# Designs tried in a protein design chat: VH-VL binders against Rho GTPase-activating protein gacT (gacT). Part 14

Target 1, 189 residues: Rho GTPase-activating protein gacT (gacT), of Dictyostelium discoideum (Social amoeba) (q54nl0r163to351)
Amino acid sequence: VPLTQVPCRAGSNVPIIIEKLIDHIERTSLNSEGLFRIPGVDLTINQYIKLFDNGEDVDVSPIEPYTAAGLLKRFFRDLPVFVPQSINKRVVSLFIDEEGKKKPVDMEILSNLRVLVHQLPTVHFEVMQELTNLLGKLMSRSDQNKMTISNIAICLVPTLNCVPAIVTYSIQMHDFFYNEVFPQHHLYY
Key: E = the ipSAE of ESMFold2; O = the ipSAE of OpenDDE; V2 = 0.75 times the mean of E and O plus 0.25 times the DockQ between their complexes.

## First folded at step 4 (VH-VL)

Design n02 (framework fv_modakafusp; at its last look DockQ between E and O 0.28; V2 from the best seeds 0.00; counts 0 for: pae E 3.3 > 2)
Fold by ESMFold2, look of step 5:
Structure n02 (fold): chain C 189 residues (1-189), chain A 121 residues (1-121), chain B 107 residues (1-107)
Amino acid sequence: as target 1 above (189 residues)
Amino acid sequence: EVQLVQSGAEVKKPGATVKISCKVSGYTFTSYYMNWVQQAPGKGLEWMGWIDPYSGDTDVAEKFQGRVTITADTSTDTAYMELSSLRSEDTAVYYCARVSDYEIGWYFDLWGQGTTVTVSS
Amino acid sequence: DIQMTQSPSSLSASVGDRVTITCKASQSISSYVDWYQQKPGKAPKLLIYAASSLQSGVPSRFSGSGSGTDFTFTISSLQPEDIATYYCQQYYDLPYTFGGGTKVEIK
C-alpha cells in the first residue's frame, strides 16, 4: 500500500500506525539495549499488522520494546516507496564529483541535501521528520541503549530504502533540516 | 596510507582457538564499523559479524554464535576475531573489512589482506 | 536469512565481449545490492553499490541494474584484467549474504 493511502487522523499527515508506534516507543523503549537491532516476536508483529489492516483502533500499549520497533520496521519494509529513487540519485550526486570521487562534506552540500528532503511528498516528508526525531532521541541515549548513529544507520537505512545521508544527517541535524527557516529554492523549479 | 593489516597464517588442530588481529592505520579507527568475513577454499564469502569500535557493540551471525568473539582495542587501533572450538570446515581465509562512512552507501570499501587458517588433525 | 542466487557459476568470454551476471534475491530487497570483484589470492574489491552506483575509480565498462529481486551486473567490453570471480551481496537485512560467485575467464 502506498504511504499516501494509509489512514491518518483528521488534520494529520502522519499515518495512525506510525503515530501510535512512535509515541509508544518514545514513552517506553528509548533505554532498551539494541532497540531496532534486536528482533521482536514475529508472531506478535504479524498479529498487530492484521489488526491495523482491519482498520481497528489498535491499543499498542502492551507491546514490548523490541516488538514495537520491529512493527515500525516492518511497516517501512512493506512500503512500495518511501524515498523516490529520483531523490536518492540526486542526493548521491551531491556527494560525488564529476570524476566519481566522494567530496568532503560541507554546509553547501548539507543545505542542498535539505532542499532535496523538502521535495519529498508531504506525507513522506512528515513521516521522515517524525521518524528521525525519534531516532535522534534514541541516539542521544546511546550510552545506555548502544544505538549510535552508525548502529542506527546499519539497522534502519536499508529498510527505509534510501541513501544513508538522508537519514543520518536528518537525525544528527534535525533542527537544521526540519525547524530552521532557509531560502526557498522552489522559485527556480 | 589507509590500511588494514591482518596477522599471519595459522595452522591449528580441531578443538583449538584462533585469534586474528586487524591493525588499522591511516583513518580514525572508531569512526567505522569493522566486519569479519569467512571464505572457505574454493567457496564464496560469508559474513561473520561486526563491531562498533567506539561503543564496543557487536553482532554475530547465527551460524557463528557461541564460537566467535569480536573485540576492538582502541589503544592500539586493532580489531580482533577469536574463533573457538575449531573444526576442519573452519579452514578458510578470514578478512576484516571496513564499512563505508555512511553518506551515500553501505559497502565494504576497505579490506584486509586476509588471514589463512588451516584446521587439520 | 535472504538468499542470493547468482548465475552463472562460471563463464568464458573473449576480450571485447559483453558479459552479464545475474543475482536473484529470495525476497524483495529494493536496490540494496553491492557487487564485488575478487582476483585469486586477493581480497574482494567493491565495484558497484546500491545496485547501480559505480565506486570511485571503477572503469565505466562496469555497470549494475535491477530492483526488487532481480539484479544484473554487466561488463560492456571484457578486458584481460577483468579475469576474476564476481560476487553480489545484499545489505538489506542482517545477516549480510553473498551470492555464490561467478568465475570469469578469457578464452
Scores: ipSAE 0.178, ipTM 0.644, lowest interface PAE 3.3, mean pLDDT 87
Fold by ESMFold2-Fast, scan of step 4:
Structure n02 (fold): chain C 189 residues (1-189), chain A 121 residues (1-121), chain B 107 residues (1-107)
Amino acid sequence: as target 1 above (189 residues)
Amino acid sequence: EVQLVQSGAEVKKPGATVKISCKVSGYTFTSYYMNWVQQAPGKGLEWMGWIDPYSGDTDVAEKFQGRVTITADTSTDTAYMELSSLRSEDTAVYYCARVSDYEIGWYFDLWGQGTTVTVSS
Amino acid sequence: DIQMTQSPSSLSASVGDRVTITCKASQSISSYVDWYQQKPGKAPKLLIYAASSLQSGVPSRFSGSGSGTDFTFTISSLQPEDIATYYCQQYYDLPYTFGGGTKVEIK
């Protein structure tokens, strides 16, 4: 199922499953060592996926940390497209010069990456914003949970099927990417 | 100089333990995951595991669990791979390899020269 | 574990020939595939990353393509210095897994 077809609350662009899982994880799970890296209970994940797929009003409060994180990963893994390949290709072009050599990262590259992130469809943009906000909070507690930016990249970014820079810089520079006011012509894309 | 330098060749008897070192220079040791790869004579590459030197977290492939211990010493910028209960099939070249870069994809961009371990009775 | 099935296991070709190697993943891995070259007695060297991106300093005769489960590595005009074993590798999920390798030799 495409992300735009997943049920949202009235007036929201973020799917109910994502909203519930992110809220639950943020409240209960951020100090869990290896969150998103250590697998949850697969049987339980499969059961909850079926409940959400059936359109049920799912209570996520009893879900333990690793299983809640695993359920969120499964949701993203099953998406047909989270970041369009056209955007992925353009992001790669920001970091590679005309001869295929990687460029040193500077504010010009990051500003252009920000423009590309804002070209995501509205639902995808808001989901990326909420996910990377959660992941930034997880990273801020890496002394307890051991989830450094490298660990998050390795265990989660492939599941999102996108160029790692989109996620890793959104995590590390969240305010720059999501909390600044864009010029009017970038609000509708 | 950005390089990984491994310890020298080892000859061991079955049942022994071997510990291989991988000394890094020219970059920040804690910024990159260090991986270990086994290559038996005339065979392909097999991933053994990795360590995040920043956190000390490790992951070891199922085939090597219980026999492989991967550690990192941030005071000497050295990663270690210890393989116990050696068997003849452990005869191989062992490589350390840095995972880089996390921007557009990641890959093993920097490899040690390899350490030959021979297990014979 | 994700299995990477590489074919052929070996091939012989003439200088100037186009050489194609394929790699199949047991499940979808998007574009999370790298290709390495290993010459006798040496450590592997990265040639292609993220399925299709050419590593800087690597000759343009090397290329990669594919996504999902099917990946291809091509040498457009084989040179004597290209005699080596080539490996695909997935980095989509742990454990990282390599293909069985393709030995490329001159006839």
Scores: ipSAE 0.502, ipTM 0.797, lowest interface PAE 1.9, mean pLDDT 89
Fold by OpenDDE, look of step 5:
Structure n02 (fold): chain C 189 residues (1-189), chain A 121 residues (1-121), chain B 107 residues (1-107)
Amino acid sequence: as target 1 above (189 residues)
Amino acid sequence: EVQLVQSGAEVKKPGATVKISCKVSGYTFTSYYMNWVQQAPGKGLEWMGWIDPYSGDTDVAEKFQGRVTITADTSTDTAYMELSSLRSEDTAVYYCARVSDYEIGWYFDLWGQGTTVTVSS
Amino acid sequence: DIQMTQSPSSLSASVGDRVTITCKASQSISSYVDWYQQKPGKAPKLLIYAASSLQSGVPSRFSGSGSGTDFTFTISSLQPEDIATYYCQQYYDLPYTFGGGTKVEIK
């Protein structure tokens, strides 16, 4: 099911299932070592997916940390497209020079990346914002949960099927990407 | 030096089981997914599966489901691929390969030297 | 599964020639394509990642382009040491899949 067809609460474009899971994980699971890397219970994940698919008002509070994370990953995995190919292509182009070699990352590149992230469809943009906010909180507790930016990237990027930089810099520079006023004069394209 | 070193060549009978090792050095074993790739003689490359050495989570290609077991020993920084119920068509070179880069994409930037497995009566 | 159709299966060219290999995906896969070089008796070596990014240490005569379904690998000036089989690979979705390979020889 496309992301835009998933039910949302009034005042939000983020699907209810994503909001519920993100809230639950944030409250209960941020200190769990290896969150998003350690598999949850597949049977439970499948059961909850069915409930959500049926449009039921599901209580996620009983779900243990790794299963909740697994359920969230499963949701994204089952999406047809999260980041449009046109954006992915342009993002890659930001990081390579005319010879195809990787460029040193600077604020110009990151500013252009921010522009591209803001070109995501509205629902996708807001979902990315919420997800990377959660992952930022997870990363901030890496001393305990061992979920460094690298560890987060290797398990989440394949799930989202997007250019890693979109996720990793959204996490590391979340305020820059989502909380600052977007200056129109910073458009390089 | 960053490298993957695989175990030596194997000769097996049909129906037997082979277990190949891939030892990691020069980088953090648990920070990268490890993949296994099959290459039959004179043929192309075929992905078999991967493991997250940190969690032990695995995924195996449908073709090898039920016969392939991928494991990792974090105490020795070694990944393993076990193939059971060997057939003549399993005669091939098997590679371990690391997936890397979290900025602009995934790629197999580091490969083992390969392990030749011969299955014959 | 995503099929990667690679062409040609083999080619012979002279030193200094421009060599082009193509890979077509069965569905759109953005830029999630790598190119590998494999010499006889050796493991594959990464040359290009993310469709067009040159791996560190790889000569500039190698390049890649494309997005969506059609991808191209190019050797601008073929050298004797370039004799090998080249493979495209997609990492857009599991299972990862490779092209059939292109054997490159020198005339």
Scores: ipSAE 0.052, ipTM 0.660, lowest interface PAE 2.3, mean pLDDT 90
ESMFold2 (binder alone), look of step 5: mean pLDDT 92; pTM 0.925

Design n03 (framework fv_ontamalimab)
Fold by ESMFold2-Fast, scan of step 4:
Structure n03 (fold): chain C 189 residues (1-189), chain A 121 residues (1-121), chain B 112 residues (1-112)
Amino acid sequence: as target 1 above (189 residues)
Amino acid sequence: QVQLVQSGAEVKKPGASVKVSCKASGYTFTSYGINWVRQAPGQGLEWMGWISAYSGDTNYAQKVQGRVTMTADTSTSTAYMDLRSLRSDDTAVYYCARVSDYEIGWYFDLWGQGTTVTVSS
Amino acid sequence: DIVMTQTPLSLSVTPGQPASISCKSSQSLLYSDGKTYLYWYLQKPGQPPQLLIYEVSNRFSGVPDRFSGSGSGTDFTLKISRVEAEDVGIYYCMQSIEYPYTFGQGTKVEIK
């Protein structure tokens, strides 16, 4: 099911399932060692997916940390498209030149990456904002939970099926990408 | 010392399932991912999918999606590839191969010896 | 899917002479992290493949300096400056920039 077809609350662009799971994980689970790495209980994940798919008002409060993280991962894994291929391809071109050499990463490249992130469809943009905000909080507690930026990337980038720089820079520079004033300039190409 | 050792050859009938194992030794199993690549007799290499031994995340090639399951058992440092609903064109040598973590690059630096799977009536 | 095309499909080389293999991808293999996800493998008769070159031009540990990789974007080349008997086998290029990972058809290198 496309992300734009997943039920949201009135006035919200973030699906109810994402809202509930992110809020629950943030409140209860951020110190859990190996969160998103250690598997949850598959039978429980399958049961909750069925409840959400049936349009039921799901109480996520009893869900254990690893199962809640596993349910969120399953949601993203099952999406047809999270980041459109056209945006992924344009992100690649920001970081490499015509000869295949890596460009030095500077504020100009990161500002252009921000422009491309803001070109995500509204629902996808706000979901990326909420997810990477959660992951930044997880990363900030890596001394307890062992989820460094590298561990988060190896764990989640395959699930999200997008260019890693979109996720890793959104995590590390969250305010720059999502909370600062956007300059609204033209794409560089 | 640092090696991937695969299970022995299998002969199966069409419609059966096969489960190939890949046992890692000499390195930290959870620091790497495991890819599965097959090669039909006299043909080239075909990627089937991979699993992160760290997270358990998988990604499968579309051609085998729905018929394959990849798992990793950290207690035994063993990866598994379970392929169902076998057809004659699944006859191949199946390789497991280690892949570096994201920052090092996604390439296969260590390969198992291969497991021959023959599907015949 | 990204299609990887190798040329030639086979070549016979006198020992000590050079060999060159081309690999072309249907899409750029350059990634946002600045890495080019192009790799070369050698499969010797009866053996699993072994890594020769990673990220276009980097020799893997233990690979002789007679092997070199070059290229950018969609066009890549593997060169062997002086082919030895131990270099006989099938050479494959591979991309891992996106799923599914794909290989070229392979290039068979023979002596004579």
Scores: ipSAE 0.006, ipTM 0.475, lowest interface PAE 9.9, mean pLDDT 85

Design n04 (framework fv_utomilumab)
Fold by ESMFold2-Fast, scan of step 4:
Structure n04 (fold): chain C 189 residues (1-189), chain A 121 residues (1-121), chain B 108 residues (1-108)
Amino acid sequence: as target 1 above (189 residues)
Amino acid sequence: EVQLVQSGAEVKKPGESLRISCKGSGYSFTSYWISWVRQMPGKGLEWMGKIYPGDSDTNYSPSFQGQVTISADKSISTAYLQWSSLKASDTAMYYCARVSDYEIGWYFDLWGQGTLVTVSS
Amino acid sequence: SYELTQPPSVSVSPGQTASITCSGDKLGDYYAHWYQQKPGQSPVLVIYQDSKRPSGIPERFSGSNSGNTATLTISGTQAMDEADYYCQAWDSSTYGVVFGGGTKLTVL
């Protein structure tokens, strides 16, 4: 099912399943070692997917950390397209030139990446914002959970099917990408 | 100058253990993933798995998970592929290859010369 | 398991254009890369990120990727281009990469 067709609350662009799972994981699971890497219980994940697909009001509070993370991961894996091909290809071109040489990463490249992230469809943008906010909190507890930025990228980027830079910079510079407040150069006239 | 140099050819019997190596030079070894690729005689390329030498994180193809161990020693810029017990079906050319910066691509821009492993009685 | 399908062989006369296809479900959503392998040699990257050429690869090599099919095109094919060609893409099911089965290009 396309992300834009997944049920949301009135006035929200974030699917109910994502909203509930992110809130639950944030409250209960951020200190769990290897979260998103260690598999949850497949049978339980399959059962919860069916409950959400039926539009039921699902109580996620009894879900164990690895199963909750596995459920969220399964949701993204099963999406047809999270980041459009056109955006992925344009992101790559920010980081390498026509000769295949890497461009130095500076604020201009990151500003252009931000523009491309903001070109995601509204639902996709807000879902990326919420997901990378959660992942930033997970990363901040890497001393306990062992989920460094590299480990997060390795286990989640393949699931999201997007250029890793979209996810890693969104995590590391979340305020820059998703908030309007950031340092700006003086503009004449 | 930028290169991957692999260990020499091996001739082994079934049941024996083996470790082959891939040494990087001329670049920041800890900044790139290293993959192992198998090519059986007369057959195509098969991706086996990869390692990031900076933190030794690994990903394996399901076909090779549990059959081999990939490791790295960043102090000597060397990645390893190891079998605990070889089978005749392990007879193949084994390549190591540098994965392009994973932030901007997932292709192999540098290849070792290959290590031929022959397992026969 | 994600699979890339290539024709096992393609034959062309010298000077003609060779076209080698690589098909996979929604392949155009991923980058396709191409490698050339001659007998007894390591693979050589000839096209990366759908259409880009590494330094040292002749301009007669080009690539495209859309929908379900990526294509490697060799214009003015020469005897020296005779080799096995492999496409490669990212495989979300393994967190790694997948290769096509390879195409043997014969220059008659």
Scores: ipSAE 0.012, ipTM 0.464, lowest interface PAE 9.1, mean pLDDT 85

Design n05 (framework fv_bexmarilimab)
Fold by ESMFold2-Fast, scan of step 4:
Structure n05 (fold): chain C 189 residues (1-189), chain A 122 residues (1-122), chain B 108 residues (1-108)
Amino acid sequence: as target 1 above (189 residues)
Amino acid sequence: QVTLKESGPTLVKPTQTLTLTCSFSGFSLSTSGVGIGWIRQPPGKALEWLAHIYWDDDKRYNPALKSRLTISKDTSKNQVVLTMTNMDPVDTATYYCARVSDYEIGWYFDLWGQGTLVTVSS
Amino acid sequence: EIVLTQSPGTLSLSPGERATLSCTASQSVSSSYLHWYQQKPGKAPKLLIYAASSLQSGVPSRFSGSGSGTDYTLTISSLQPEDFATYYCQQYDSYPLTFGQGTKLEIK
């Protein structure tokens, strides 16, 4: 099921399953060693997916850390498209020149990356914002959980099926990508 | 497992050229996003960036010292060489090589060599 | 050249206390390129915080960083004996790369 068709709360662009799992993980699981790397219980993950698919009001409180992370990871893996291939291709072009050589990263490249991230459909943009906010908090506790930015990227980028720079820079520069306001034009003109 | 080590003369006379080699293991300068920088620290003073070189042979020099500095790499030997001409007693410092950013996460010095003290005196 | 000014120059505290170290840039620096290093006498610097707030692997959670624009802060929530060292901020936003002059944490 496409991300835009997953149930959200009235007035929200973030699916209920993502909202509940991110909140639960943030409250209970951020110090768990190898979170998102160590597998959860597949039977339990399958059961919770069915409960959400049936439109039930799911209580995620009893879900153990690795299973909660595994459930969130399974959700993204099962999406047809999280980041459109057209955006992925344009991100690659920001970092690789016409000869296939890596460009030195500077603020112009990162500003252009921000523009491309903002071209994600609204639901996809807000989901990326919430996910990378959670992952930044996980990374900030890497001394306990052992999940450095490299470990996070290795575990999740293949699941998200997107260019690593979208996720790693969103994590590292979260306020720049999602919270800073850059006036482009006036609404009333 | 991952190491960097500076080597070169520890005593240099005024007007001579200093040549320092950074030898490293556990990673390659062929890896995208990786580089080596040189930083010095005079006794009791702050750190001063000198130069760096990236995987793609991009080179940057401190403008205050650019006429005196040359940086090069030998990727097959896992070595980066810094040369500094016309040494003066004020150039007495501990010289460090350090690895710059891994992947496309941004530029920072994540691993440093032990440093080598270079004394410039007659 | 971007000048980084650290304050205080020396901070005398006891183990268990909170340390707050400031770094002020002469012009705006992207938080993505503001980093903090720890240096013990006779040793090489060690990366603590990168991109203003990101904790380097292996660095204890008592270290945290914050800030944007021209004002940045390194906080150590409860000082351990091994934390008494000199701390440097560094910007990677503009060439030449520059370091602050350091803040020395010493035992009271």
Scores: ipSAE 0.020, ipTM 0.443, lowest interface PAE 5.6, mean pLDDT 85

Design n06 (framework fv_masavibart)
Fold by ESMFold2-Fast, scan of step 4:
Structure n06 (fold): chain C 189 residues (1-189), chain A 123 residues (1-123), chain B 110 residues (1-110)
Amino acid sequence: as target 1 above (189 residues)
Amino acid sequence: QVQLVESGGGVVQPGRSLRLSCAASGFTFSSYWMYWVRQAPGKGLEWVAVISYDGSDKYYADSVKGRFTISRDNSKNTLYLQMNSLRTEDTAVYYCATYEDFGSGYLYYFDYWGQGTLVTVSS
Amino acid sequence: QSALTQPASVSGSPGQSITISCTGTSSDVGDYNYVSWYQQHPGKAPKLMIYDVSKRPSGVSNRFSGSKSGNTASLTISGLQSEDEADYYCSSWTESGTYVFGGGTKLTVL
């Protein structure tokens, strides 16, 4: 199912399943060592997927940390497209020159990355914002949970099927990408 | 242009230690994740260890966890593998390997390999 | 860690086509598109032949192609030549952030 077709609450652009799982994980699970790396219980994940697919009002409160993270990963894994390939290609071009050599990262490249992130469809943009906000909070507790930016990237970027720089810079510079007021000519919402 | 050269292999008795080195050139070593992969004589490839671009993150195969330590010196463009408590089943050609990512250091495949260095653990 | 299953050997004649399979689980081959294939001649380091299931590095012959169906990835070599005789290994990224290899397949060109 496309992300835009997943049920949301009235007046919201974030799917109910993402809203419930992110809130639950943020409340209960951020100190769990290896969160998103250590597998949850597959049978339990399958059972909860069926409940959400049936349109039931799912109580996520009893879900243990690794299973809740695993359920969120399964949701993203099953999406047809999270970041369009056209945006992924343009992001690669920001960081790699015509000879295939890496460019030094500066504020001009990061500002151009911000423009491309804002070209995501509204639902995709708000889901990326919520996900990377959660991941930034996970990263801030890496002394307890061992989930550094590198560990987060290696476990989640392939699941999201996007250029790593989109996720890693969104996590590390969240306010710059999602919360700062843009010059008018760069707004693409 | 990318070149990886392993060294430090040899014959050693069980229970002893060896340190392998991999000298890197032709790329910005400090921006790349680095891997050690081994191959026992006549056997298949086995991933051993990985280290992030800045050395802050390390992962090991279960077969070597607690015995092997991966490290790097970005000022010397050199990758290391410290092998302690060696066993006869550690006998293998050890390769260093990497890939050319586009800015984040995440690995999807190995596009550059060294020539390998042979470690023989025998009494 | 997950191990990928390959046939121990495969053989063909010059000009023929052969296919090598690589079977994993949903957590590696099945649900992701990060399968690679390596060619290894005796005494040499592995050489990347295919990455991301079906993509060829610059300089690799178009006689080599990759595909995937369910939990099984396949390497197909068309127009077999004597220099194709080698060991072939598949590998995949895994959901836990590790990288695993298949047991290898020995290709004999008769």
Scores: ipSAE 0.022, ipTM 0.589, lowest interface PAE 7.2, mean pLDDT 85

Design n07 (framework fv_utomilumab)
Fold by ESMFold2-Fast, scan of step 4:
Structure n07 (fold): chain C 189 residues (1-189), chain A 122 residues (1-122), chain B 108 residues (1-108)
Amino acid sequence: as target 1 above (189 residues)
Amino acid sequence: EVQLVQSGAEVKKPGESLRISCKGSGYSFTSYWISWVRQMPGKGLEWMGKIYPGDSDTNYSPSFQGQVTISADKSISTAYLQWSSLKASDTAMYYCARSDYEIGYLYYFDYWGQGTLVTVSS
Amino acid sequence: SYELTQPPSVSVSPGQTASITCSGDKLGDYYAHWYQQKPGQSPVLVIYQDSKRPSGIPERFSGSNSGNTATLTISGTQAMDEADYYCQAWDESTYGVVFGGGTKLTVL
């Protein structure tokens, strides 16, 4: 089902399933070694997906860490689109030239990446903000959980089906992408 | 090296069930999506759906949702396409094709099976 | 539902340049990929990500994609290039893969 059709609470742009799972993971799971890397219980994940799909008020508190992370991953993988291919294509062009050579990364490229991230539909933008905020907290505990930015990218980026730079820079520079004042751009051709 | 080997041709009557297979070898089977593509006689390619064998996650084209079931057995590196009740209109060549999970946003098929011809007639 | 339109046939003389088009609304915002299929054979990827060639595909094959139209170009077309060619893109409206109707290339 499209992300914009997933049930949200009144006044919220973040789906209930994401809100509940992120809150649960943040409270219970951030010290779990290999979180998002070590698989959870597929049968349990399938059962919870059905409960959410039926519109039930789901209690996620009994879900153990690896299964909760696995459920969140399954949700993103099942999304028809999280980052539109048009945005992905533009991000690739930002970092790779027409001959396939990597461009030097500087603040101008990162500022242009921020513009592209802000072009995500509102629900997608706020979901990316919440997810990468959680992942930044996970990364901050990498001494305990072993989930460095590299390990997070390896296990999550394919699931999110987007250019790695969107996720890794959102995690590393979260305030720059989501919390700093975004300047109004002048019209240009 | 990398191969997708499909099961042999099938001749069936309307109403019969059928399952055809696609066996991957020479790569990590659980690291790639497997798609099924239909080609009716003399016609073009139609994407039916895909499966990620690592966790059996499936996605179907709206035209094929409920018409077929896609499954996989990762222990033997084999994906399946199944009909509960065949129709004459299911007569076609069926291809499996793989796409890289890690570059899924690019959505292209780098290796294809040889095809399974399914003929449904009374 | 999103559809990709290809001419049903294109004919060129040996050694000439063949151009096969694939049209879809805002197609240039998406990646286009191209497959070659000879009679009785499986499709073979000849161009991916608009313009890139897989290993083993001759340099005479090239691609472009802008606006509403992706183009597969075959320079110095040879008899061995006779085949059906299919374009493919991602359909964000149905969240699946879409193929063009195919173009039969004849070299005479």
Scores: ipSAE 0.277, ipTM 0.748, lowest interface PAE 4.1, mean pLDDT 89

